VHH binders against Citrate synthase (ctsA). Designs and how they scored, part 41

Target 1, 373 residues: Citrate synthase (ctsA), of Heyndrickxia coagulans (Weizmannia coagulans) (p27660)
Amino acid sequence: MVNTNQFIPGLEGVIASETKISFLDTVNSEIVIKGYDLLALSKTKGYLDIVHLLLEGTIPNEAEKQHLEETLKQEYDVPDEIIQVLSLLPKTAHPMDALRTGVSVLASFDTELLNREHSTNLKRAYQLLGKIPNIVANSYHILHSEEPVQPLQDLSYSANFLYMITGKKPTELEEKIFDRSLVLYSEHELPNSTFTARVIASTLSDLYGALTGAVASLKGHLHGGANEAVMEMLQDAQTVEGFKHLLHDKLSKKEKIMGFGHRVYMKKMDPRAAMMKEALKELSAVNGDDLLLQMCEAGEQIMREEKGLFPNLDYYAAPVYWKLGIPIPLYTPIFFSSRTVGLCAHVMEQHENNRIFRPRVLYTGARNLRVED
Short names: E, the ipSAE of ESMFold2; O, the ipSAE of OpenDDE; V2, 0.75 times the mean of E and O plus 0.25 times the DockQ between their complexes.

## First folded at step 15 (VHH; framework vhh_7b2m_4)

Design m8 (from k07 with Y31W V101T Y105S V109S; at its last look DockQ between E and O 0.01; V2 from the best seeds 0.00; counts 0 for: pae O 13.6 > 2, off the site)
Fold by OpenDDE, look of step 15:
Order: sequence, then C-alpha cells, then structure tokens
Structure m8 (fold): chain B 373 residues (1-373), chain A 120 residues (1-120)
Amino acid sequence: as target 1 above (373 residues)
Amino acid sequence: EVQLVESGGGLVQAGGSLRLSCAASGFTFSWNAVGWYRQAPGKQRVVVASITSGGYTYYSDSVKGRFTISRDNAKNTVYLQMNSLKPEDTAVYYCATRSGTWSTSSFDSWGQGTQVTVSS
C-alpha cells in the first residue's frame, strides 16, 4: 500500500487506478490490452480491431468489423460550426490547439451530454472516432488556407484518415503502415493524458471534457510533442554526419534529446519503436531512399553509447510520418486521434466505477499571514 | 437559415418510379449529411435514406434495393430515386439535414415535404 503520508513527485510508481483495459508488463515486454499483447495483435490486426476490442471487449469477427467500419463511416462528417470555429483561429495556431477547440465544441452539439450510460458513451465514442480524424486533418488545411478535404467512403478508416491529411490516396503499403501506427498509439496504460482524462471524468464530467483535457496534456512536449521535435532535429541535421554532430553538440550542452527514453522502457528499446523502425525500412525500400533510416540508426547508436538511452515510439514514428507525407504539426494530433479509443475506454470505465480523484498536498507555502487593518 | 426545398413528388401507380429532389441552402452542403424522411398519415416520421458528406449511404429495410439516394454537391442538391413503388410508400417525404447536432445519425431540420402517393 502506498504510504499516503509521503509526497511522491509525479506520482511515480503510484497505483492510481484499477482497470481492466491495459497493463504495461515491463518484465515480459508486453503491452496488455484487454488480455492481449498489443504488439502481437499489431502483426495481424488493424486499428478497428483494437477499437472493437477496447470498446466492446472482444476481437471482432469479420461481420462485426464490417459493421464497425460502417458505423464509423457514418460519423465522418463534422458540423458547419466546427469548420467555422476552426476558420476563426489565427493561422499561427498549432493544430493541437485546433484539435482541443474542436473536441470542446463537439460537446455543445451533444443533446445527451449529461447521459453517462454505457450505451450512450459507447455511441459517443464511435462518433468521436469518426469525427476526430476529420478535425485533425482539416484543421491543418484550414489553418494553412487550404480547402478542406472531404472524407472518402470507399477507403478504409486509416486510408481515409491519411487521405484527408495528404490529399492523395495512399498506397497499400502506406495504408498498412499508417494503420499500424494507429494500432501502436491506441493505448498505453495510464500516461499523463489518460490520467488527466480519468481525473476529469471522475467529477462525472462529460467525455468531451475529459478528451479536451487529454488533448491539453498530450500537447506538452514531455508527452506528445516528441515526435515533432524528432523530425525537426532530423530536418536541421540533413545528413547522417550532421545528425551525429547535432546530437553530440546537444549532449555536450546537457540538452534533452527528444525521442529517447521512456519511463516504462528503461533498459531496452520500446518495442513499438522497433516496429516503426521496421516500417521505416519498408518505406525506405520503396524508392531506395534510406537517408532518414541511416540518420535515425546513427542517432540510436550514439544515444545508446553515450547515455544508455533507447528510442521510444516517437523517435521512429516521426520519420515514418514524414515519408507518408504527413506535416510535422500533425504528428501529435494523429497520436491523439489514435489514442481516442483508449481514452474513451478509460473514461467509460471511470464513469461506470467512479471515485473522484482528490489528492492532498505537501504544503510548503506561507502560513499565518494576516491582512493589516 | 437552413432551407430545404423538396420537389418531384406526385401520384404514381404501383410499380412506377419517382425521383425526388431537394435543394439545400443556408449551410455547407458538402460537409453535411443529408437524408430523406417520410411520414404516412397517422404514423411517425421515419428515416428512408441518408447520405454522408463522403457518400456513405443508408437505407431503411423497407426501401433497400428500390430506392437510391445521391447528392450533387455542386448543386447543393440531394436526390431520391424511387423505383418499384408500393402503396405502402405513400407518405409525405421530407428532406433532412443536421442543424443543432453533430451526429450524422440524427437529423433535426426538414423541408416542407413533398407528397408521394402510390395507387394500387
């Protein structure tokens, strides 16, 4: 039992929630999702399979999967008001802020906002899963004074999402890899954004509020911003030798290198990162351009040798997304979009078995101050 | 203001065909789902067909295989091709869109309706 009388900075190691949703088994290197290893699932299953598993509790059969996909396809549309709101944002706004706003605005259009029943939340989750990709993709277009891209119903869920971002239909390989990335980002126990969502949900606030808070959390460079930072470093470096130099320079200055290290995966590479590295290899093989791969591998080696740190998912997701034609500012929003299903699952579970989060503080401030009469 | 104007209704014999049209204005047509409802006398208004912005279509069981919904975004118009009409298809048909909700499964704005009568 955690000594409640001790201050634990960052709540490191503290068990904050009881859940049946996910568990990070660091001993066996498994990401457990509803009893399955997510990594194993990612080899044969797609994002919609994970959606069904997390929300319905089972891996879908083909009929169920088809029904799910059809359900989601019906929810791709966003109301005019969303587009209008997004259009009012300054062009300098980051897509994460647009996403935060978009998710928040959706709440106002839910006529059953205060209904937290399982069936209602489930329906709401599917609605969000349908609409958030649109918000993510078209927020970028709007912010860049481009015409919004309409969803294509003849594409898969992931293919349409990627299409809406890039404006072009993805190849089979691109679709596969992008879908894989969505699977890998879908759920990860109780990271800051998920915890935030549960904290908000614990007040019996609505799912939109919880997700809005989660967006805000994920925006932080210590949480979701790493993928963007990684790609920026790679862009700055331009070459393998340039990247080596860049990393050594940063290390000499004791600067944090983004894309490395993980609170859970300390002694080895994040297995998800390894999968994305393979994806990078596959994409590199298409045209023989392996510069990004070489750069990343060089960086991986340097960080291992100099700091004993290993790549996390964001490190290899960044160049993969680059090769897919995804703008850098959308890396984190895509991360959130993928995580939406997990967040919804957690919020639903919190609503169904709720205890309000109410921690105390170690007070280190002033006492006994009085206003002078 | 959302405006939906239906046309194309009329009297037709069983087995015949009609094509309904709905001209839409007052909202971004291409970004919103649109649909057709019908209401028979003494009955509740029910969904007949819907189409999303991306072209996904839904049909009620009673009209599957006979009715086809389509849209022309350039004209802000939604169509309902009704084939093999039956007397039970007799109703006022309403064009519908979303206004106060974001759900594509729920419509809350309708036109004036157009009467479809199928004689035996």
Scores: ipSAE 0.000, ipTM 0.224, lowest interface PAE 13.6, mean pLDDT 92
Fold by ESMFold2, look of step 15:
Structure m8 (fold): chain B 373 residues (1-373), chain A 120 residues (1-120)
Amino acid sequence: as target 1 above (373 residues)
Amino acid sequence: EVQLVESGGGLVQAGGSLRLSCAASGFTFSWNAVGWYRQAPGKQRVVVASITSGGYTYYSDSVKGRFTISRDNAKNTVYLQMNSLKPEDTAVYYCATRSGTWSTSSFDSWGQGTQVTVSS
């Protein structure tokens, strides 16, 4: 029996939205993206395939994919005013704070903010997908007193993104691996940031505002940053034996260990993590250094044996990003950049069949107090 | 001092096989990744295959399924078995290793190279 006035802290288990976009299928152990298994998509499809699927409804053919890539290339540059605003930020600002500011400022350049028609929101989504990688990469450079890195005409979407971060053209392997990470992070049902975006969209506020709120939500330590935390543990440990000792120490203190466990993949390694583990093997072999891989494998064994827990995507994505030369503070901003397409799809879905979120409270305060004259 | 000495190169007909060897000394071989790179005339040196200290392997797409890298830690030797050779495999093949950890850098120590020539 369910009471309609039941207090459910944190909305745990509450079904808050209808969606055709994605679903965490715990029965069949799948992450479903527009009807497809994310794992099946990630084996053969790139990020722009996911963009087309989520925004246009289909996996693109080659001509459609080329058109999409050319459309996005037209959107890579940001208004000079964005660079100027970011340059005014204190150098102590975190890249997620810079990202939030940059996304918020983009709204000021949209002369049709009240127009929520599908075609107008779709155009905004492509603008955001084009510009957010630039904001992510170059806000980092600005905050570190480095010259911005401009995108190149002959680089793909994912190669340009990595190029803007590192200042070096990626190899084909590096591009492939980075693109795959964007696919794997692209959409995940209704995490807090997506829920926040839908709550904001439900008021009929604009797409930029919804994404600004989503950035703010993702910065929260209980939501984003697990991949950063994994890499920080690896750095602290330095060696295989150091990492074993670090994990045993955390287990003895009953501390949560980032990078393990997933709602869908409870009794096996997250298949997305397995894909990133293969990427780590490839990068380790090419650069001649498998210490991070050995450390991660030792940690995987300890957590399996001690707690029956298995790696999630963040556990192996973190050392992959390290091997790609990505600064740790950009791990969460890159996750947001990948999630942009899913967030845009959710906001558009919310606008097109909207009901404002209006929860209630369990009142436990005083009643019947009297106001003195 | 790190020393890497390649051997086993030569002239071979298309479709043939060669086995390259690289004898290593001057470092703890079992702790270091080792790889094979090649440089075709007028081209940059590119990775062919590599194997980490833990035994994980990488193969470039152009050689995957045809070449096999292996190592014998007791003999401080890395091998490249090259089957189904094509004229495009013609190059100087270099054995390489990497010292240091926690890096995105490529291999940094090299042998003298051995010529492989595949005739059509």
Scores: ipSAE 0.000, ipTM 0.301, lowest interface PAE 13.1, mean pLDDT 88
ESMFold2 (binder alone), look of step 15: mean pLDDT 80; pTM 0.807

## First folded at step 17 (VHH; framework vhh_7b2m_4)

Design n1 (from m6 with W58Y; at its last look DockQ between E and O 0.03; V2 from the best seeds 0.00; counts 0 for: pae O 15.4 > 2, placed apart)
Fold by ESMFold2, look of step 17:
Structure n1 (fold): chain B 373 residues (1-373), chain A 121 residues (1-121)
Amino acid sequence: as target 1 above (373 residues)
Amino acid sequence: EVQLVESGGGLVQAGGSLRLSCAASGFTFSYNAVGWYRQAPGKQRVVVASITSGGYTYYSDSVKGRFTISRDNAKNTVYLQMNSLKPEDTAVYYCATRSGTWSPGYSFDSWGQGTQVTVSS
């Protein structure tokens, strides 16, 4: 008899990798990043602090942070050939498809592609961190027949990213809020896209290939796009009463409602969502329009009262991105951009202590069929 | 037609107080955030304080602890109580709200004519 106890559909609960990078601590209700609680980090640290922590192993001092900023600034520009390739895409291309294409082409410009030494992979990680925001923002502009927006030397990493998307220099508040969103999205244990990256890396394939696969995985409807879906619901609803009606209709049909629930924060609002809710309040006050805040608060109440479910990060990040001027199709690409540092860390870790993934199947098909003469 | 009418400006000595009012009409006041901005001679117009429909307030660092924004939805009015005034607070003060179409980004787009506040040494 076949031992079905060894078959774990979807690998649910299977511990597939050893890692020093992160894990979801359901016992202590923490998202742990290199030994720190992500929530605690997000209160006082910016995205480049997280980058240094994940790639170099420590929270940077001021000199290290300045060096990191300088290193990344040198990597913001993409080869002209990347822009040319993206310009050949049909205007109907999805931004995630453009991102996948851009990341894949970058490999062709790496003259040391076969070298997987730590220092070489680290250099690639910084190149990807520098170039992916450019690819994300400017592929969108190219697909919409708009001129690319070049990074500026006097803007921070996060300010440049938002600037390239919107064409406008962000205010200090906008930069702070956007930077915090990148921190909050930066790493999350072993989601499908990170696992995909490690599977590819386990064959000793390159970092660009691993990230290309991760983009493809993240585009899947069961993995990425929750923040886009939240904003699409809000946009469709247009009003507080419209959103209440939309949610009650979905609940009556037992449809999944994106933006609610989290494995770690099951009995309360995701603290990351709470941070983005405060950001939404600030932006709404300065922006002069708190309709989205009112809608989101109404939805939060409905879901709590009817299902005992609470907002996750995507629920409040979506309207924050809207207030920052970010078009909805870029929400998933920005998520990927934030996750780039975690993906790079995982691929490097895999390369440095590798075992190829070699799963088996439970065969349930026909056997011993005969080929007719 | 959105209308915002500021009043309550004037000349005041440093350390004094002044209360600005903004009377609003032509939109559903209770659903909209309202802000106070100021423009000193030769400077850009900058936010001073704002208040959302739900009562959340924002203050620039230069006025925190000295200015208080409030709203009276029954009267369609926003107030700015200005205490401990300094010569640096001298500016034209504008009331603003959003009235435009649903679109991403910042969008205060409807402005009053302004009221002059002058703080003398």
Scores: ipSAE 0.016, ipTM 0.398, lowest interface PAE 6.7, mean pLDDT 89
Fold by OpenDDE, look of step 17:
Structure n1 (fold): chain B 373 residues (1-373), chain A 121 residues (1-121)
Amino acid sequence: as target 1 above (373 residues)
Amino acid sequence: EVQLVESGGGLVQAGGSLRLSCAASGFTFSYNAVGWYRQAPGKQRVVVASITSGGYTYYSDSVKGRFTISRDNAKNTVYLQMNSLKPEDTAVYYCATRSGTWSPGYSFDSWGQGTQVTVSS
């Protein structure tokens, strides 16, 4: 029993919210989403199925899925003002900052911003799910002085998203793997970004504000930056032996190795990582280039042997995204895009059963100071 | 540091052939898109051909059917086979690379010093 008067650093282990959305069962290695195991779902269901499950409460039938996809397709376009604002950003800006700005600006176009009814928030969620991929993809293009890419209506949701990033229509396998990654990133109980969103929402602030805060949270290297860091390490190493050396060097210096460990899973493997590893194998088999796979496997072995740590989702997602032709700076933005549906679900739940978050502090500062006359 | 070194340029008669090579170093070659640009005197640098990490090729309209881009990942080298050369093909040819994705309209990140190709009438 957590004593309310006890300081719990980082709120570790503290139950902060009651929810029907998701639960991480670390004992059984399950990610429960609305009563289903996300890992099991990921084998047969796509991202839009998860979207419908999280927002509507049920796995969609084919008609419902089609309607959902059509609804989202209608929301792909963003106001021109978004593009203009993004164009004003320095070219050195990170896409996560651009995303934060883009999401924030969207609020200004909502004429019912103060309406927090379920139906209104649901509509907003779909709008955001439609528009955020555009903002993610085109943020990168704009920052690199490229022309924005227009969405393609004839592609699936995930295929269009990947297309908007790469400028190329994906293969069936590429689409499938990318969609799987979106499923795996879609929801994960109450990480820092989700908690931040709920905290903001608890003031009865709008959904855009909550997501904007979530973007800011996810940007942190302790939260969303692991995928980028992993790919950078792999690029620096270039070979299996190089990667081994790099890891041993970092370990000797007591540096944290990104892509390993998880606060919730501790010394257990993130079950999502295994799925992305399989995806990496599939992609490697297509072109016969398994260098990244070999590197990652070598790293996995080293970390297991030396530290007893296992890969998280980001460790294997990074090389997968690389093979898909996705630029490294978009790894975290894509993560956010996927998580949008979970964030919206949490914010909606918070609005429907709201209590403002107002914690206290253990004060360790100075007391009884006086102004000298 | 990314390095791209072009070779194979020179003087050739119209209708002749040249094969350009670009040796790459300082990055994981197999994961990058690579391409050839050319710049004629007084003109802008334009893309001639590209090949992605996945093997997807692009050719400008002016060279389609005549030029072939290929890559050897084991050698970290990209090639441009140029057949049926025309005087209009005279330019400095540059090798370029981009990390990750490339599509027409996208910029490349790094460039070689270029190699001169001159096609005489």
Scores: ipSAE 0.000, ipTM 0.225, lowest interface PAE 15.4, mean pLDDT 92
ESMFold2 (binder alone), look of step 17: mean pLDDT 82; pTM 0.826

Design n2 (from n1 with T101V S110Y; at its last look DockQ between E and O 0.01; V2 from the best seeds 0.00; counts 0 for: pae O 15.5 > 2, unsure alone 64.8 < 65, grease 27.4 > 24.2, off the site)
Fold by OpenDDE, look of step 17:
Structure n2 (fold): chain B 373 residues (1-373), chain A 121 residues (1-121)
Amino acid sequence: as target 1 above (373 residues)
Amino acid sequence: EVQLVESGGGLVQAGGSLRLSCAASGFTFSYNAVGWYRQAPGKQRVVVASITSGGYTYYSDSVKGRFTISRDNAKNTVYLQMNSLKPEDTAVYYCATRSGVWSPGYSFDYWGQGTQVTVSS
């Protein structure tokens, strides 16, 4: 019998959900997605392959993939009201907040909002996968008093997303690397944002509400903010020696270094980080500018030697996104965009086999207080 | 060249119904939002309803519950079902689409020639 009276801070190690979606095998260094290793898939498959796997349960053939892409292309447009709402936000707003708002607004346009049938949620998932990149990209443009960018239908899903961000058609290499990053961010078992989505979904609330909550969760610097923080450190340091100094200084002050360690992997390297490191190498080779790579490698060595910590995905994703011309405030929104498919899969699974989450508390507050007459 | 051709307008009594159609060409219909505007005599052109490529709809407050916008991508056609028509609905109705550039507050920038809808008391 599970001792339900034990307080487990942060629910560390607690099995909260039964799922067929994903599993982090830390022993074998695998990220299992619907029975496949995501890392292995990432070598030959793209983001849309992962989308199909997570939502349809199978790796698509070429025809299926094409159909999926065409389906998503039809969903790129967003209601005008979303653009209007985003335009009303203060220019100082963070794109994550804009994203939260944008996702929330979409719910109001769903005429079947209360329908949680699988087919309806599936359709809704594709709609969201089509629209969220638009919201992410154009939230930034709007907040910076730029004209919103229209999607290009002749580009791939990933290429269009990157285009909408940068205003330039990406090279083949840029597209490939960006797509790979989306694959790597797509699903990761039950992080805080996914758990939040399931908790919200467990009330039989709608998919939009669940995603909105997930955005709020991911915004936290302990969850999605690491990529932004890493790039800020790199910018502050400017040189390899500067970065070494910066890290030693932070360590001497017992400050947490973002981009290192993982709650699940602990003192093991995030296998996704290695892939992004390779991407960074590829991009560095294009123009011969390897400063960021050298900085990151120096940092990696220091953290290994001083703390026994290894890079996570965000550590190397940050400089990659920088080289792709992506603004720092969009790193986390892009992360969310990629994770959308996983979140939808979890919410759908929750709706199909639902039990409301209702934990209790260890009460440490005051008792028997009385109001004096 | 973007072309939008409206049809289905006419004279109807108050409480009656009309269905407007707009045949679109010259752009990828299925990937673009489309909508209906109307302009009454002496008034500005205003949005009535819109539908995105994904099927999300917008309605002005004055027509909510009465009008329904829909699209058929296979036919490159957008429809406006107008029920419970009122004299205040009398206007020229225009089909609209976008040029590929978004600006805050401006969602559409191409229009058809319009079709007259007259609702008698």
Scores: ipSAE 0.000, ipTM 0.206, lowest interface PAE 15.5, mean pLDDT 91
Fold by ESMFold2, look of step 17:
Structure n2 (fold): chain B 373 residues (1-373), chain A 121 residues (1-121)
Amino acid sequence: as target 1 above (373 residues)
Amino acid sequence: EVQLVESGGGLVQAGGSLRLSCAASGFTFSYNAVGWYRQAPGKQRVVVASITSGGYTYYSDSVKGRFTISRDNAKNTVYLQMNSLKPEDTAVYYCATRSGVWSPGYSFDYWGQGTQVTVSS
């Protein structure tokens, strides 16, 4: 019998996995995380609440959150060997390649790699959550010939992460805003990087290998880096008038403009972008300079009027990260750091109810060629 | 050297007005945003208003509709017109500017010595 199947380029519209983790509800305009609306979570919950929800199945009470924080604090340090390996990289290395290398090396320190039991993978997830911020921040310092910044035990998870990046303790406002950005980036159904992680996990390969592949996927030009691109446009423009001119020029040349549009929020401003816009207002008020806010508001108006497009999360997260003292090359690595919990949840789910991904091809090449001397 | 000098402070009755001036020297004033900050007794220094090099303005919620920031680039001077003053506006008022270089976490890094504003009930 003929066993032809429809060719679906890029797997567009193919439902590739079952999951209890997250769902992009385009009908009701929600990003659903373990049954909750992400926007509702982000208004009252912090990143560690999301970590507990995704990995343990529930929003934590105060005792559970305290225990989680203590557990993560034990994992903030990285083996010296990771610092040494990163130091061997050329100083021109891409920050995502440094992150990938650091994550890959962590596997070498795991004495139970073949054990995929839930409890063992959960311990790995907490180790990765603790150590990836260190790798992200300190790979940047190493690549710039700066001394690593050691974690501080008296800082919260998000404050410590920002501290390692900037070298200074964040204010309460800076910590709150950065933590919220981690919530908003934490999980997003099945983007290419999460699918890559599940594909690797489906072979029964390890969690570190799955995340290593996810870093590689996220580095791809068609997947990651939109928040970097937004900040680069703002930096190039320098002024409100400059940004207006830049956007009109791109529109006249029919160029894509990063920071606008979202699959769920196609017909309105992404509510996550609205939260980051309010954060940008708060930071601008404290430091007394609202130039980036005024630039972004002008761009928002132009894109709405000229194209009917609205800001996504990256549009306002980019200037917020700038205000927090975060260098542009770390925007994508921080996105990955936030997504680590979602990736771990997906890999664990895949391991616990697995079928290997083995797609076919539509062969369009030559057939029946003869082998001659 | 970059220098910012505030003037125009003083004692005023509630409901009154004052006009603060910030005179700048030692940098290209017209390329820099300038902000007014205030520090009330026992409080942290907070932004009041700012004006960009292009003339875009920001006001904190506590002063919107009562204060107006403006600049005269030919005279390297920024003004803060303060109307309908209240006792809670009592503070030392500082002007500030940035170095004019974009760096992550940029904020104002040059400050004046401050001018006292005291609003009596």
Scores: ipSAE 0.017, ipTM 0.402, lowest interface PAE 6.3, mean pLDDT 88
ESMFold2 (binder alone), look of step 17: mean pLDDT 80; pTM 0.809

